# VHH binders against F-box/kelch-repeat protein At2g24250: the designs that were tried, part 47

Target 1, 374 residues: F-box/kelch-repeat protein At2g24250, of Arabidopsis thaliana (Mouse-ear cress) (q9zuh0)
Amino acid sequence: MAMKKKISTSSIMPDWSQLPEELLHIISTHLEDHYFDAVHARSVCRSWRSTFPFPSSLLRQSYSLPAFPLESKDLCCTLEKVPLFLFRVLTPPDAADASSEYFLGGLGQDKSNDHVELPSPLQCSVKVNVPGTEPILMNMLDCQIIPLGHKYRLMIGCNPEEYSAAFLPLNEQGGGGEFVALLDCTDLFLVLRSTEMRWIRLEKPSTASCKELFTFRGRFYATFFNGDTFVIDPSSLEATPLTPHIDSNFLVPSGNEELFLVKTDFLRCRVSRLDEEAAEWVEVSDLGDRVLFLGGHLGNFYCSAKELPHGCGLTGDSILFTVGSRNVTYPYKYGVHTNKRKAEDNINCWRSSRENRVLFRNRYDPVLSFRVER
Short names: E, the ipSAE of ESMFold2; O, the ipSAE of OpenDDE; V2, 0.75 times the mean of E and O plus 0.25 times the DockQ between their complexes.

## First folded at step 19 (VHH; framework vhh_8fcz_2)

Design e4 (from e1 with T28K; at its last look DockQ between E and O 0.83; V2 from the best seeds 0.62)
Fold by ESMFold2, look of step 19:
Structure e4 (fold): chain B 374 residues (1-374), chain A 124 residues (1-124)
Amino acid sequence: as target 1 above (374 residues)
Amino acid sequence: QVQLVESGGGLVQPGGSLRLSCAASGFKFSDYKMNWVRQPPGKGLEWVSAISGSGGSTYYADSVEGRFTIIRDNDKKMVYLQMTSLKTEDTAVYYCARVTKYSLWTGRVYFDPEGQGTQVTVSS
């Protein structure tokens, strides 16, 4: 996109609060695809806040569900759809600091009355709650914000539970209003079909603990700590084993376009994509502009690096493991040469790049916080 | 062409031992969890044992736990079932198999045995 050179003139500043509602409506239609610009517009004055709706894509959407069958109490059961974002703190133009700070997590609207009474610039802020520290208030204008998709969580009453959940509309975009929800409980699965609105107990296809539960191309996928992996048809509820059966695997959907399998011993990785037509896994040496985040409490996902500036330390075609006890790591890249004295000198795999050092400040739920040094 | 060839069955007295073998070909053997399944006379298939693709984890039906041992050799593409303390109730045709699907509704496991099986008969 071309930008024209702006010529600034000295004049009396316009009173934006007096802009007619008809013009505000026109502006609001141009912001439907620019979620955080819409939030900023709502911070101008009470007239703008009333005219610009809060973007629904930034809200946690809740689905009321029948009472949970594993509880003897009459508690509300809701399924939350939580939007995920990566925040990169912008470096001031004259700063000498080469490091970049990142926050990654779920976003929700603060419903306390304190938000509505803050001065306008502070209403464009995000509160980051790192356990064991005071909350950090960051101005959205000081951050680059990259959407990462959604995760589902189960709420029993008003309290979050650590049950994994997957939600699947049965028609594209949920056009028929039908859906299937699948929950991982300790020793069983629970399923709810919107046409019945009743939890039904299902047998698990593995005796091991379920590691991840997600959807890809209209089916459920369940992985287990013993290496079991299944594709589950939402209509028949039949599960088909997905090969290979190996304990150290990560499955990573990239939208509905690709499903990646990462096989690793944490020294080396091999990455494959699923070729559904050939019914086989095809090894890949190139992830394009993707950065894969693997093994964290928020699950496995990818970030597009198209909008990240060169030199910010987080680049495409890389894998970042967020699991483990160490607070320092490096992104993995394909074809990295090892030390000359190393006996495992095979460059046809993904290895630690030993570049762009990543220092984790917090890996605990609810927010991943890290700094990248270059 | 996928092939599973079972062998090692025979007639054994109660309390005896047998070692069953299964030779696999036509697929990437180490990628699959492998199972032993049996069919007693006049009855349907019963699951017996399973072993992970790496061989690191083994699983047994309650009726055989402590008496049977499943082993695999990925280099030779072989699965074995070491059977001890045999009972007359263990009489069956034994197959090695891969799981084709699971029913989450019923808990049924569907196998597609591809070999002829091997007969184990336990009687005095």
Scores: ipSAE 0.479, ipTM 0.774, lowest interface PAE 1.7, mean pLDDT 78
Fold by OpenDDE, look of step 19:
Structure e4 (fold): chain B 374 residues (1-374), chain A 124 residues (1-124)
Amino acid sequence: as target 1 above (374 residues)
Amino acid sequence: QVQLVESGGGLVQPGGSLRLSCAASGFKFSDYKMNWVRQPPGKGLEWVSAISGSGGSTYYADSVEGRFTIIRDNDKKMVYLQMTSLKTEDTAVYYCARVTKYSLWTGRVYFDPEGQGTQVTVSS
């Protein structure tokens, strides 16, 4: 009876860190159009990190603007284009809590990391700055990175205070085209036209504080805490009120395709899309694969559920609404009946789910950290 | 067709009170912030008061703050202006209106007075 020695083929995971430099250079040339792959590559080891530059497209772009005329001091003004990302942190399989941790916000490169060999297994390619905490070095290897677009910020002064800004290019022509910048200040708006290169004071169309300022299809949109909503023509700087005038309205741009209006009474959400031709809001019954994020410091945005990791707990046709000073996030799902008795009344709404699966760890700009419980 | 019909105006003595009414039709009333505006003799339109679609928020010009109260009934599609402690300077044609446009340059608010208005005259 010949004991067949089970050759345990120990699947020796190849040590990718040992790839020849020549091959790394070849690979790097092919990643120019795949900026997230470059980020992953940088996470393999120090040699890879040195070979693969951090993609410039993932960095904040800064534009020098004319000095902001404040009472007695010309303050330096810089417009920043901030790319936004959602990325998952790989939790060790042994972590007792079947939860997925996510970070939402900007990605930054720590240049110092290029010269430091990090202890195994962590090879950091991205530095995450969570307010109130020490910077977190993250291994982005196998991390899912989801682009969410970008936001503009105005940095004014030596101790840069961030102002909400909307930037609208008027001519699509390359890097030097005409643009209009609209800034939200406490008591007024400021506008800068590229042709004039000076800040001009504007009146606000509302007495309330501006909640959000953004652009959609060549126009400015402004929302206010009192429910006022306006579309602003960038040329005439005339503001037209958008209806309905209801407290707790949220506008969510879905790229350049659709603008959503979410009405909420905190218990239920209704969603409409803007029909620009008809100049009316059309109620929608389905968000499809979209997950809407509302009420956060990063503004309102959407993500495709298809881009989310499997088992993350987030599904399409859902709304995540962050409310209040305590930064509590509520999930809303279409057709969710919390109480059997009241099921009959409201057709075509998203209802608050009792499942608090989303726990925010940090809600401060520039990075939002949250955990999704399985 | 959008219709706004104002009523309740009249002649009153200084210190008197009036209640203006506006009946709205032809649009989803609850979706709109409603305004009262007035046009004094020889002057342009001036904003007086506003009320949110839900009625939860009210706004007043400084000149009428504490004296005027705006209320709405969305079921009846009505907006009201209760005026108290009336002054001679309150003499005007009063209109119920929706805001149509804001000029960010000038701060000018544009109204489309779709109704005929109601005359309020405060005189001793």
Scores: ipSAE 0.611, ipTM 0.831, lowest interface PAE 0.4, mean pLDDT 79
ESMFold2 (binder alone), look of step 19: mean pLDDT 81; pTM 0.820

Design e5 (from e1 with S57R R108K; at its last look DockQ between E and O 0.87; V2 from the best seeds 0.64)
Fold by OpenDDE, look of step 19:
Structure e5 (fold): chain B 374 residues (1-374), chain A 124 residues (1-124)
Amino acid sequence: as target 1 above (374 residues)
Amino acid sequence: QVQLVESGGGLVQPGGSLRLSCAASGFTFSDYKMNWVRQPPGKGLEWVSAISGSGGRTYYADSVEGRFTIIRDNDKKMVYLQMTSLKTEDTAVYYCARVTKYSLWTGKVYFDPEGQGTQVTVSS
């Protein structure tokens, strides 16, 4: 009876760090159009990181604007285009807690770290700056990175204070075209037109503080804490109130395709989509694969559930709403029957679910860290 | 067609009270923030008060704060302005209105519709 020696083919994972430089260079040329792959590549080892440049498209772009006239001081003004990302932190499989950790915000590169050899297995490709903490060096190898779009920030002064701004290019041609920038200040709006290159004071259409200022399909949108919502024509600078007027409104652009209005009394949410042709909000009962994020410092945004890792706890057709000072985020689902509530409650709305708790570790710009608990 | 019909104006002595009413029709009333505005003799339109669509939030000009109360009944499609402690400077034609547009340049507010208004005269 010949004991067949089970040759345990120990599948020796190839040491990719030993890949010849010539091959790395070839690979680098092919990743130019795949910026997230480049980020992953940079995480393999020091040699890879040195070969694969950090993609410029993932960096903050800065534009010098005319000085902001504030009282007697001309303050430097810089417009920043900040790309936003959601990326998952890989937790070791052995970590008992089936929780997924995410970072939301901008990705930054510390050039100083490009030449630093980090101990295995961590090869840093991205530096995450979480306010109040030491920078986190992240190995982006096998990390899922989800683009969420971008936001504009206006940095004013030497100790740059960040102001909410909306930027609207007037000419589709990305290079040197006309633009309008709208800035939210405490008591007024400021507008800068590329043709004039000066800041002009504007009146606010509401007496309340502006909650959010953003652009959608060539127009400015402004929401206020009193429920006022306006669409603003960038040329005429006329603001038209959007209806319905409610105490709490959230606008969520889904790229250039859809604009959603979320009405909430904190207990329930209703979602409507803007029909631009009819100039009406149409109530929707399904968000499809979309997950809406509301109430965060990064503004309101959406992501596709398909882009999220399997088992992360987030599913499509969901609203994550961060309410109040306690940094509590509630998931909302449509038509959820809460066992305890009387059958008479209108189920044709989004209701808070206690399932899949989202815990934000920090809520400060530029990086939001949160954990999804099963 | 959007219609707003104001009523309840009249002559009153200083310190007196009046209640203005506005009947709305031709639109989804609860969806709109409703406003009272007034035009004093020889002056432009002045914003007086506003109430949110749900009625949960009210807003007042500084000149009328504490004296005027805006209320709405969405079932009846009515908005009211209870005026107390009336002053001579409150003399004006009062209008119920929806805001349709704001000029960010001038701060000018556009209202719709411009009804006939109701005359309020405060005189000794």
Scores: ipSAE 0.662, ipTM 0.851, lowest interface PAE 0.4, mean pLDDT 79
Fold by ESMFold2, look of step 19:
Structure e5 (fold): chain B 374 residues (1-374), chain A 124 residues (1-124)
Amino acid sequence: as target 1 above (374 residues)
Amino acid sequence: QVQLVESGGGLVQPGGSLRLSCAASGFTFSDYKMNWVRQPPGKGLEWVSAISGSGGRTYYADSVEGRFTIIRDNDKKMVYLQMTSLKTEDTAVYYCARVTKYSLWTGKVYFDPEGQGTQVTVSS
């Protein structure tokens, strides 16, 4: 009987489920670069779901690899590209005005046999699995989802490994599908070139544990907890120290456009961008539309403020530290002064603004596995 | 122009002590991890010690750990190597240097010593 009231209410509003297929195809062409709008469109009804394909960029990409040399079992080996997202459940407009709250995690397909089937239009939903809590199943229409980038992880059989991985596709000139993969396996690096399809053991350039491996403009970058930092040429496998060498820093690639260095004592930060031609770091006071996320279990990443909805508590030109299990963080901004009058003399850096409190609802390192029912 | 000027070497009896100094100029000194390397007679370069840009972390070759201490002063752009309990095997020309490259294939470390070095001779 509640369904009959909903049907009467929908009679006043346009019934988008009855839109002709020809118009749906026109709409679908305008969504090709807006992946989450396409997912939301698929939640409207069966007609829309049939017309709008599931975005392939939201699926985990996998690359089959030769048997892993550090595992003696005859198990298959794959490298998985895991997309990362900020996920916010939209609250009703008249709910209590809380601070901006997020889940941070990777997106995957729900493979459980006990998944609850939902009627149309709710067939596209998100299962939120946070360790130590009950799974939550939500309608995609009730969510804000902000893309953050990717992480690579190694899978041996069905089990993920904790090794850091970087994957470098090579530009096609006449052959297709060439790549180089670099893995940090605690004691050594392993490299695999698609031209050989064989794991090769490499020496590490530092005795410390590797903090992060990533790619930027056709090269690998490796950072270490002791402050050692290297750029690694994929052809020669020579590692060149990347200056400056300091005990505490963060490197953040922004696509292939910029590489940022953030030096911090967690009270204040200084940010520089790499000028590769001059082999110099140039200090900056402006990140543009970028929001940087630093120091968490998922590594360092950024998003564009153009993808941020109004009132979400995240603004461009800011830095958020996601280190450890803290639930609360504040954006760092350039030139922020405190209520201390002398603080104005020390404004040539990035400091906590205290203006937009942000909560990450993860109780441990921000690992959140979303599952999307398709 | 980058300059590294080593000093403080000399002739010492076994068990003696020396303090080596390295004055740096022509680059942003605190940005670089600094190393001491040595060249024994008729041999190639051997790594001895390293210190992080901030000075917060120090590293030593097994052959010198416990006997040598590396120190830096970023305000004066100086690196020091305090050497104690010297052995005849420590005889070498000592250089301060920055790492140029690391070969992941071989594990070899390449240095660019810019100075003349300072001779340390340990003999009776």
Scores: ipSAE 0.453, ipTM 0.762, lowest interface PAE 1.8, mean pLDDT 73
ESMFold2 (binder alone), look of step 19: mean pLDDT 81; pTM 0.820

Design e6 (from e1 with S30D; at its last look DockQ between E and O 0.71; V2 from the best seeds 0.59)
Fold by ESMFold2, look of step 19:
Structure e6 (fold): chain B 374 residues (1-374), chain A 124 residues (1-124)
Amino acid sequence: as target 1 above (374 residues)
Amino acid sequence: QVQLVESGGGLVQPGGSLRLSCAASGFTFDDYKMNWVRQPPGKGLEWVSAISGSGGSTYYADSVEGRFTIIRDNDKKMVYLQMTSLKTEDTAVYYCARVTKYSLWTGRVYFDPEGQGTQVTVSS
């Protein structure tokens, strides 16, 4: 447990920096899956820092790839696995402001050379870079932090490219052996197999720009701005169209457990899960404790509302669209009828009350920043 | 059972007009992008036109753009192809169809026409 120092003439709290090294090793084995607890433990003192490893789940993993065929051969090509987190700024209970501030984005190491040695609590801080503004320094202890998975980012030479990437590991024995990568690159797809380590040019199955590219249960999925949606077999390189073909469709993988389809015209909404055995979409009556974030540069994802305190402005069964030009919106509730029509199956996506107003500070890469007002 | 029934073909003079119809049943019509494809005499299938499930987006092969218009009516589960300025090269059996697969390797699009098609003949 990280020690908090207080200004005091007499301290009752133990000085955790004095624990024997043998006990620190035992404690360190119990922090492997508690990412930010491990970071906090490392901030206690140099002895703790040397004993507790930095959690690998917070590091960007990087994979070197063959030279990119659409660029100069002088350019290196790497694929970064970027962990995604939702940060909620904690509000003291006695604060008059009922709003909640959120930041969502990829976490990475600060590699700038302008570091200054900071006091111990500030060494557990995150810089939030909003384009066109000064970076914001946030203490991790002042935030609730919710992991959201990861995204892949392609780096070609000195610049990150705006290409979508999907990475399909083939971890039969849990090792990092074989993989297949699929890239959306300008007017074509590229595929790379680890067994060959050579980029193969593929035709795109749509004339529209690719909106999103991801994996689910051993296959690639691609969506396009014109509503085209495909499942792609990594072995045959064949793409099969998925229904429905509607421009406002969103696909949301939930790990390898479920694949959700959100079909909407922004007044009505139907969510379905993929039934792989029947090869059909089965409508669901609710989203459970999920808050869906749809349409942004970071992709489509969900957050468990059980991670959020009561009254924070985001609740389960909600959809927040992060696409568009307007900076003010509301979460839509799923499964709530505004007016009953036929006896069953008139499920609507309804705009929530004005007390849950959402104001976007930034909704483009690298960080989604918004405030929820109640 | 999925069914696509084409009609409206016939014999026309060059420069003439026809309107083809396709009646769909056995599936959720609004959810599918619909296509017109044609098979000229002695040749394979050739893509002609496509329309999104909502009808908001339309697409045409270069050879027919500006002359053909694809239309859908989701209430009646119908797809139409309005053809004008017909040429002898437009002579073919016309099918409405859904795409079954794309080869990312070759860029080839595969269709599985469900109906018997409708003959369009442009001559004299």
Scores: ipSAE 0.505, ipTM 0.784, lowest interface PAE 1.3, mean pLDDT 74
Fold by OpenDDE, look of step 19:
Structure e6 (fold): chain B 374 residues (1-374), chain A 124 residues (1-124)
Amino acid sequence: as target 1 above (374 residues)
Amino acid sequence: QVQLVESGGGLVQPGGSLRLSCAASGFTFDDYKMNWVRQPPGKGLEWVSAISGSGGSTYYADSVEGRFTIIRDNDKKMVYLQMTSLKTEDTAVYYCARVTKYSLWTGRVYFDPEGQGTQVTVSS
């Protein structure tokens, strides 16, 4: 009876750190259009980080603007284009808690990391600055990175205070075209036109504080905490109120394709999409593979569920609404029957679902950390 | 056709009270924030009060805060302005209106429709 020695083919994971430099250079030339792959590559080892530059497209772009006219001091003004990302933190398999942790916000490069070999298995390619904590070095090797678009911020003064701003290019012509910038200040709006290159004071269309200022298909949109919502023509600077007027409204642009209006009383939500041709809101009962994020400090945004990691606990056709000071996030689904509610409740709305709970760990710019509990 | 018809104005003594009414038709009433505006003699239009579509939120000019109350009945498509402690400076033609546009340059507010208004005169 010949004991067949089970040759345990120990699947020796190839040591990718040992790739010849020549090959790394070849690979780097092919990653120029794949900026997230470059980020992953940088996470392999120090030599890879040295070979693969951090993609410029993932960095904050800064534009010098004319000085902000304050009472007695000209303050330096810088417009920043901030790319936003969602990425999953790899939790050790042994972590008792089957929860998925995510970070939302900008990605930054720490130049110092290019020169430091981190102990295995962690090879940092991205530094995450969570307010109130020490910077976190993350291994992005197996991290899924999801682009969420970008936001504009205006930095004013030596101790830069961040102001909400919307930037609208008027000419499609790259790098040197005409643009209009609209800035939300406490009591007024400020506008900067590229042709004038000076800040001009504007009146606000609402007495309430501005909640969000953004652009969609060549127009400015402004939401206010009192439910006021306006579309603003960038040329005439006339604001038209959007209807219906509701105490709590959220606008969510889905790229350049769709603009959603979410009406909520916190218990129920109604979602409509803008039909620009008809100049009307059309109620929708489904969002497809879209997940809408509402109520966060980063504004309202969407993500495709297809881009989310499998088993992350988030599903398409959902609204994640963050409410209140306690950083509680509620998932909403359309037509959800709650066992406790009388049969008489109109099910033709979005209601809180029993999906996995999303807990935000922090809500401070520039990085939002949240956990999906299973 | 959008119609707003104001009523309830009159002559009152200082310290008196009036209730203005506005009947709305021709549009989805509950979708709109409704406003009261007034035009004093020889002056431009000034905003007085507003109420959200649902009626859950109300807003007042500083000059009328604590004295005026705006309410709406969406079933009846009515908006009301209860005025108390009236002053001579409250003398004006009062209009019920929807806001249709704001000029960010001038702060000018455009209302629709321009109704006939109702005259309120506060005099001893």
Scores: ipSAE 0.659, ipTM 0.847, lowest interface PAE 0.4, mean pLDDT 79
ESMFold2 (binder alone), look of step 19: mean pLDDT 81; pTM 0.812
ESMFold2, look of step 20: ipSAE 0.434; ipTM 0.735
ESMFold2 (binder alone), look of step 20: mean pLDDT 81; pTM 0.816
OpenDDE, look of step 20: ipSAE 0.658; ipTM 0.847

